VHH binders against tRNA pseudouridine synthase Pus10 (pus10). Designs and how they scored, part 5

Target 1, 373 residues: tRNA pseudouridine synthase Pus10 (pus10), of Korarchaeum cryptofilum (b1l7a7)
Amino acid sequence: MGKPVDDLLNSLMNLLDSETPSGGGCHLCDGLLSRELGKMLRKALSELEGVELSSVKSGVSLPAILIEREDRIRANHNPPKMRSLKVTLTRLLDVAISSLTGLKVSQEPDAILIFDFERGDVKLELAPVFIFGRYRKLQRGISQSRRKCPECGGRGCEACGWKGKIPQGSVEGIVGEVMREFFSAEDYVLHGAGREDVDARMLGEGRPFVMELLSPKRRSADLREVESEINRRAAGLIEVKNLEFSRREKIRILKERSPNVKKLYRALVEVEGGVEEGELELLKGLEGAVIRQRTPKRVLWRRADITRLKRVYEVNFRRIDDKKFELFVLCDGGLYVKELISGDDGRTSPSVTEILGKKSFCSELDVLEVMVE

## First folded at step 23 (VHH)

Design m01 (from k03 with T58K)
Fold by ESMFold2, last read:
Structure m01 (fold): chain B 373 residues (1-373), chain A 122 residues (1-122)
Amino acid sequence: as target 1 above (373 residues)
Amino acid sequence: EVQLVESGGGLVQPGGSLRLSCAASGFTFSENAMGWFRQAPGQEREFVAWISKKWGEKYYSDSAKGRFTISRDNAKNTVYLQMNSLKPEDTGVYFCAKTWTYGSWPEYFDSWGQGTQVTVSS
């Protein structure tokens, strides 16, 4: 026995023979296992090269003919101690991989090695890495999610690396590209606790998110270094903070809590016909008001056309000049502040337009706080 | 003439509790949101908590959630910070601040107290 794989192959074949109900040779598999195990174990070790892991689990895919053959044996002979071939192989492969690599076997592994006995191939599937954090958008014109590649319209092309998306101009892309590099991941998905309009800033302590890093070859990194590099590359556009390793469960928690999150907004309001200091006092009528808001026209393409009741808790305002004022609003999540201001042709009531008796619109919007607990 | 005077700081063991108070004068207290910030030596001020003016809505930094509670008493013109389960990382000077506008960033706060020292001995 010249190599560790060869040593293990002999042991595995002996153990497998003891599990065979007929007691002679490989009747069930017609020799498939003896022919393929050594090649597949060597392939598995090759797949693990250059990948940072603490744990592993094996998976097995068998040709249908072997599954059918096993079923017939079980049905016809009812052997009292016959175990599934798939289960037996999985156990043997787990032991073999652990022996060869020193990796722990886990039911929640960093990676799964899929042994496909029909094709004689092995695939490595890496568990995602999840990173929680908060982001600010310091400038307008930045989307949360990646935009379609303009060269191919989303189909995938050489310019976009066949992903159909570009990293520029989005929180997901700007943050995700740095994280992809640190973790040697293939791709990424940003899961946000809500989102803001492209033309809005996201300020305050920032919007919570979880970045899901797909097929990462590395699983550890100094998150302070990751944060520093993101903030360096995105200076003036995006900031992140409070990066922490996380789990998929955090995504569910963020999405579950997101509809109940209160928001703090600043809006720059322009008033047709101008506005005086005394007129602004009428806006105190918004404090504590329940806003009846039918789905704004501008978002009907993606939201059901229903009427929602949302509360405005507190407002403040400051006149800027004869045509403009700042409005600060503490309100329920899901209230569309642009339409709180414009009235959306009567689809939102009360509104700033109604209260002032003058057409008003939001020319700038900032999210000052997303009050996630 | 706005005055914000913090008190209640001191030395405490890890896991201990302190209650900070901030006495306010020189403005209409009930028309302003109030906040707490802290600063360790060599660090920038960081947000701890704020409380809105009339509805009493509260918001906390990630480091404060679950351990600290902000509250206000409009009859006494006082804002409080109850700090539980204190850690050495909580050491610093705690500042009371007011704002007419809201926000968690210092630029949105227009008046500040002189601070009270909190030291959690490790």
Scores: ipSAE 0.443, ipTM 0.799, lowest interface PAE 3.2, mean pLDDT 86
Fold by OpenDDE, last read:
Structure m01 (fold): chain B 373 residues (1-373), chain A 122 residues (1-122)
Amino acid sequence: as target 1 above (373 residues)
Amino acid sequence: EVQLVESGGGLVQPGGSLRLSCAASGFTFSENAMGWFRQAPGQEREFVAWISKKWGEKYYSDSAKGRFTISRDNAKNTVYLQMNSLKPEDTGVYFCAKTWTYGSWPEYFDSWGQGTQVTVSS
């Protein structure tokens, strides 16, 4: 590719000369462009090899001394048509790269080529790929997010492959490892519409999520195959469905709406001292009730200590035995259902404990539906 | 005896509309959530929509969202499914069901109708 690059370089230099206010070449750059541009272009092309892209954008980093020189010239002479060297160079590089590769230049590119003229190097930064879907957590004991590596505490080490996280035992890991392979990505991040506890199942239509694939070398895949492979490897622990390509904006939407999304829960409730069939009827008092809930004690380490108002819409229950009953709750998102049951030492009111006049606790919790509108 | 009787199915062209009805008897209608499911030939029965008993909260499958509307009339003991912008992939037998727990899982529904055939074809 030597000849095409050389021809292009000549063309670029001519263009640069024509667009610089001083005419007669880039006096401002003190020969830097002449010396480094060819090498850098070749490096840029090399960086693009083997990477699936449809669009690209150039970024330019100039030595501070050139910027200062330009500023001095501007301050002293104030030439009316003086364009920024950085802007001019960026434009020229965009044209050059597009011409050489056939890639479209975009303001929202699949990748950015950073031309660092101080170091004489070029870096390729790949935009992430986003996949939207729903996951079901069919077994308890699976976390939503990857756990920190116990060896390095998240810093990255040999034991965790320098990721700082352990993929096993998490929805993020189970799904992300497969997607990472399909897209040849460096890493991944799961963005869920809310979170369930490790000991809770996520059932129904599943929890909406966006997987962000970082630095993917491939940007296309058959998502049906991806879905099938994930489900196969998950071996009944989790399930994903309705995978589709998405955008970063979807993450924002999911996060912003999550507190307002209604949810359906199933809980197994144990009652100290036992519970009679007639007593359960008292729980109908929760229907339509506004719950005052101070931040649960168990999550104070990661949440602000505030009181929230949440509504319970509907409740159903079934006595199982003398000490247990099954409770179904349709409520506002963000309501802590375990504390709805226990009362959390009065931090949540009304509560099942309060209503029954007996200490009650949630032994099992399932998220049955995340009712995303 | 619990009875659920579906009606309103038929043949429609793509882009067309149908309104399904399910008449319920043999139980306290207002104390039960109601749902619609469908089953295409050779496929498993899949969730379409459910509506809660008191507050009228609604939930739809992704395929139904924006096109289908579930509603109920407690005075008539009837649940409805308005289906707009129908597609060939919507073809199947549509079933009405009742549940005390809500949810989109067929296992949570304790009574089913016989179903009504919906065919979307040009």
Scores: ipSAE 0.601, ipTM 0.854, lowest interface PAE 0.9, mean pLDDT 90
Fold by OpenDDE, last read:
Structure m01 (fold): chain B 373 residues (1-373), chain A 122 residues (1-122)
Amino acid sequence: as target 1 above (373 residues)
Amino acid sequence: EVQLVESGGGLVQPGGSLRLSCAASGFTFSENAMGWFRQAPGQEREFVAWISKKWGEKYYSDSAKGRFTISRDNAKNTVYLQMNSLKPEDTGVYFCAKTWTYGSWPEYFDSWGQGTQVTVSS
């Protein structure tokens, strides 16, 4: 710690006085700043203890009465270089905090110290940490996102530790709980480049994701260790790879590109009435086909009812037995492959069901690749 | 008999370029996707890129993106890997592989070449 708080406070007050129209103390604040600033600075320093930061920024909230007074002065005297008290105070606090802590002042800080002069309190808001990576879901029955707590329905209760969500049984939970520990975060949010169904595996190089860690007290970690720990704890359910520090912008990029990303699927298809080897050749008609797909019935509760055009590029198939065959599909992102198979009562055309002239359904689905550029 | 024969490997300086070729025989080339893998000493074989059979869709590992280009010539039964901006970390044996399916993992591929050595060193 560089300068003693008291010395710095005096310097700060002198600077404040020099920048205010009325000399001889802060007449504008009626002594409020003189009375509270020392206490608030000490509180600010206390809030920073035990928190890993490289940069900080001050925010200032002033009582309405001071703002009104300032406005009156401005209206009556209109001094040419009268800076806003808020702006001046913010700058001075930034300098003070930086001097006392050694932290860099940044417009994109790791944390914001909010000085509330109305309440006489200081709050620390920590910026999130973002981790980019890829996850593989190796087992079925795992959701991408945490489920709502069944006890409180998402409101937060004792059963869920007041989070409103259950981490178990989800990629978000499995990954997020480990990361939360490493970064001493309050909570986390997984942002995936699209999503798969609960009953689908995610294989290949994995699905890109960004984990947002909320209010982290630590901002550095060995991501190799984090990766290893996640994979160890996951015990073969999921795995993560290529973890790296990232930024909020990556989330936007992932979400914007996701609908246009080509995907490779593997599906196990069951055919009512059975399927012969020669019949499967008809599926070659899907290669290069544009699929008209109205929003599947099963997702109408969360999606707009619209018709989308999606392309299938390549298909491969292998007959397994009299009633089953394996289907590989390379297609546009956003194509509902289960409905590509079933036809969804004519909402998807062409479909495997339509082409074969037999009711077909997807018994197993795997995402093999998400071809993110 | 399925045969895949890699060529074009060698010693190159950092920042340099190499073009690998894989000559295929013994199967219908145009009906198979092709891929490249590499293996550094003491490390596991890792995915580099694959190209689809008909549409020529391409997929790259994160390390290869922006630097490597996979392509194929069905008339010549050959798949290529153009490698630019090479780094020491790119050193290893590069393998050509074929697959009926698609994927970025070795188990998805059913035939492999002998490999060609690529060494990036100052």
Scores: ipSAE 0.628, ipTM 0.864, lowest interface PAE 0.9, mean pLDDT 90

Design m01 (from k03 with T58K)
Fold by ESMFold2, fold request of step 24:
Structure m01 (fold): chain B 373 residues (1-373), chain A 122 residues (1-122)
Amino acid sequence: as target 1 above (373 residues)
Amino acid sequence: EVQLVESGGGLVQPGGSLRLSCAASGFTFSENAMGWFRQAPGQEREFVAWISKKWGEKYYSDSAKGRFTISRDNAKNTVYLQMNSLKPEDTGVYFCAKTWTYGSWPEYFDSWGQGTQVTVSS
């Protein structure tokens, strides 16, 4: 239980007056603080209603005229121990809010209350909640990121809730909507450790991600319940596991490490003119090979045209029928496996096409493991 | 006939260590990836670690990362799991498995051992 606002006002004004350079806050501020402080504190308490927080910090915005007055006083006087009005107010507001609410003051708070004395208003800025997990895509045709709203083309409209994006058909949307509900958040952003093509599955232990929940009114939930609900709603399409609360730093770590990770793929390969069991043994020549791969033609519209050297560590294969085989590849991250197979008209070498002497292409691709360590 | 024989399980206190071994025969060991899985009562088998065939690339589950180390000795046809900083949650039957492919799912593994019990008890 905190003190009522009125009970605090007299003590706060006395403290403010005793710490100001002029010996009176009313004179420096032209009466602004005595007029506005109680109203602003009540607005702050209203902003906190219905919001789950452990900690808070105050921010103060002052009219320019007060800043100029304070600067003139400092220029005309030498008050060696005087704090600025902004610092003094911030300290007093922190104490007041903590007293009234029981919330802890923190330099890394769950929320910042911004007291705008020029507008006479208080804004609440909620820190995001971050949740780490791993996702699998069990079906093809699911993108990682949300698609643009077809009604407005990304501009925002009533059909999409003014977000410009729809939740259907993506990992971000399907997982994010459940999490948004649990945390009463306004929106979400999925940060993945890389991504896979829409037409690829993501299997194995799953791709690491961090979900950033924006402006969440709740900050705690049983993540086992969140996981169960996601897996129930997404049954057969997406699976998540190992959900745990995280921090923004995890996003940085995922993004910095993901370009350098190894990956395990399964590809269904179709061979023009058919393939014999004995011909597949030639593919052992890929083991340990350094692949010289120029940016694939199919991605030049969005990627710089550069040459990459990527290693294939190990391969295995199994003939399926007279025209198809499965290829399993353990390789460096950043290798485009579709082009390892097709050769991309000589832009990737060596390739399955070159080794077999027959045009080959990847008709199905699965990511079996993303080896982020 | 493929044979995978685990050993080295036992009772250990929290914070302790165990080293599991898996002796393999009946296949070309160096051409196969090897893995460890575990199963607690009433639970599905869960992935612990795997090691690739030739290059010795290793991968760990989130629960094993930083505490367990998989290794192999192709001259002895043996795969190992060094388990440090053991927790009660690590209790279960540990299975050695082989695969001609790769992956962390049980269906990617062709053959399995009978398992060795690991119990972490206060």
Scores: ipSAE 0.467, ipTM 0.809, lowest interface PAE 2.9, mean pLDDT 87
Fold by ESMFold2, fold request of step 24:
Structure m01 (fold): chain B 373 residues (1-373), chain A 122 residues (1-122)
Amino acid sequence: as target 1 above (373 residues)
Amino acid sequence: EVQLVESGGGLVQPGGSLRLSCAASGFTFSENAMGWFRQAPGQEREFVAWISKKWGEKYYSDSAKGRFTISRDNAKNTVYLQMNSLKPEDTGVYFCAKTWTYGSWPEYFDSWGQGTQVTVSS
């Protein structure tokens, strides 16, 4: 494509000259644009090879000396309808790229081509792709976010590709690696509608999330194939469903609504001194109760020490043996169920411990449903 | 003996409405959560909606949201599913179910009705 660039050069330089303050763009640039424009256009075309795009936008970076020179002319002469060199050049580059490639120019483009006239280089910056879905965690011990690389402790090393993180053992990593492959992306970030503890399962219809795919060279894929591959590779650990293309706005919506959603939990409760069926009936007193919950001790390192009021709507329970029972709780989002059970040394009231008069604690927790609409 | 008897299914045009009913007996209705599931030929049973026992908290699948409404009448031991703006994808057998627990996954439900056919013609 070198010849189409060459064919355009004289036309582009003539247009640039007619649009500049002095009537000659090259006079301002001391020959810079004549020397570099053709090279940079060919570099831009090279950067676009192998990349799936529908739209583009140009960006321009100019050396400070040209900006100062232009300002001097404006201050001394005040020409009518003066346009900046940067704005004019940006418009001309947009037209040129569109003409050479067939890509549309957009203010929200799939990619931005940055023409750096100071360094004589062109960089391609790709807009992320967003995928909405729901995930289940079928086993305990899986974090939502990627874990630090054990070899380097997060600093970055050859073993982790200098990312400082590993994909193993997390929803983000397991799902993200499959998506990264389908979209030829450099990296990914999972944005969840809340999160569950590493040692909890996430069941039901699954927790809503948006995966942000960074610098993707592909922007289309059959999401049913992506879903099938994730579920095949993660069989027994994680399931995803309802994958759909999305936008950054969905992340904001998930964060805004997440604290207001109700949740269903199953907890395995262990009771010191044992528990009888008749004693469990006392737990019906939790139905409709407003729980006064001071920030649990285990999260004080990152949460303000305040008292939150949260409602428990409904409970069910089933004795398992002389020391254990299952508790099912429908409650407000943001209630810490482990402390609803333990009482957190009186920081949560009422609590299972308080009601039974016996020290109780949660040994297993499942999120049965995150009730997002 | 637990009985769940669905009714109200039938053939309807796209965009139409149906109201399903499920009459329950043989258990304490007000102490159980209720749900609706559906099954299309060759597919697994799919969650549609559930309603909690006392507070009447409701939850819908992504496909049902905004179009279907679950409700219950504890005095009549009956749960309902109002289905609006029906689509061919909604075709299937609709099952009423009860659970002493909660959730949207079929394994959490301990008793099921025989089902009622809903067909949305092309």
Scores: ipSAE 0.458, ipTM 0.804, lowest interface PAE 3.0, mean pLDDT 87
Fold by ESMFold2, look of step 23:
Structure m01 (fold): chain B 373 residues (1-373), chain A 122 residues (1-122)
Amino acid sequence: as target 1 above (373 residues)
Amino acid sequence: EVQLVESGGGLVQPGGSLRLSCAASGFTFSENAMGWFRQAPGQEREFVAWISKKWGEKYYSDSAKGRFTISRDNAKNTVYLQMNSLKPEDTGVYFCAKTWTYGSWPEYFDSWGQGTQVTVSS
């Protein structure tokens, strides 16, 4: 295929010469383009091997000395009627790559080829793939985000592939590893519509998320097969459904809607000194209440210490035994339910502790619905 | 004895509308959340919508959002599902259910109706 590249090179150099200002041939570049372009085009083709794409765009980086020469000429001819070498070369490279590969040129490309004329190198940047879905956490002790690698403490080592993170024990890792395989991606990032505590379950229809797959060499896959494989490997720890191809905008939408999303929780509440069925009726006082909740002590390390006003819409309760009951709470998003129960030493009011007049705490928490629209 | 009786199913053309009703008895209707589920042949029972007891908060499956509306009339002990812009994939048996709490999975619900058939012709 060296012959087709050489023929194309001749055509491109002729076009470049006819469109380059102020001097015959490539005077601005001292012949740099004629010496390097063929090698770089072949390198670009090599970078595209084994990569599934439908579109591409070129980028150009020129040596500083050439940029300085062009800038000097432009400054001396104000306003100069000249096309920049970078813009012209970018345009011509787009045509060349499209001609050689059949890929279309796009303003939102699957990949960008960066032609670095200073080094004589070409680099391929792949656009991420986004997958929307819903996840359930069926067991406690699973974090949303990946955990630090225990071998290196987050620094990166051979055991973790120099990422500093491990896939085990998280929704991101368990789901992301399967998706990484199907899309031949280098890495992944899970973007969730909120998160639940590690020791909480996430049930119901599941929490919406978008998985961002980084540097994917494949861009298509049967998402029913991806879903099935995730659910098989997760073995009742995590379940996903409603997988669909998405875009970066969905992440913004999830994050912007998350503060206004209503939540449904189930909590197992333990009451110091015990609780009788008749006492639980006092908890109806939470229905419709506006909760004044100062940032819980347990999250001050990562959240600003402010007071939030959050509404509890409905509660239901069922006594389990002399010291325990189940509490179901339909409330505004952003309410910390553990502290709605404990009172957080008066930082949350009203609270279950305050209403019962007895120290209470949440021993188990389930998110039953994340009610996004 | 709890009884939930669905009605309003039938045959409809794509793009059409149906209004399902569920008459409830044998429990304090206003203290229970209500839901609708559906089941197509060869498929598992699928969540459609639920409505809370007091504030009337509503939640819909992804497939129902924007097309279906759940509502309740506590004076008549009845829950409704208004289904608009019906598609062939909406075909199935629609079940009314009640719960003293709420959720989107069948285990959240303690009583079920016998179902009403909805068929959207292709």
Scores: ipSAE 0.541, ipTM 0.842, lowest interface PAE 2.4, mean pLDDT 87

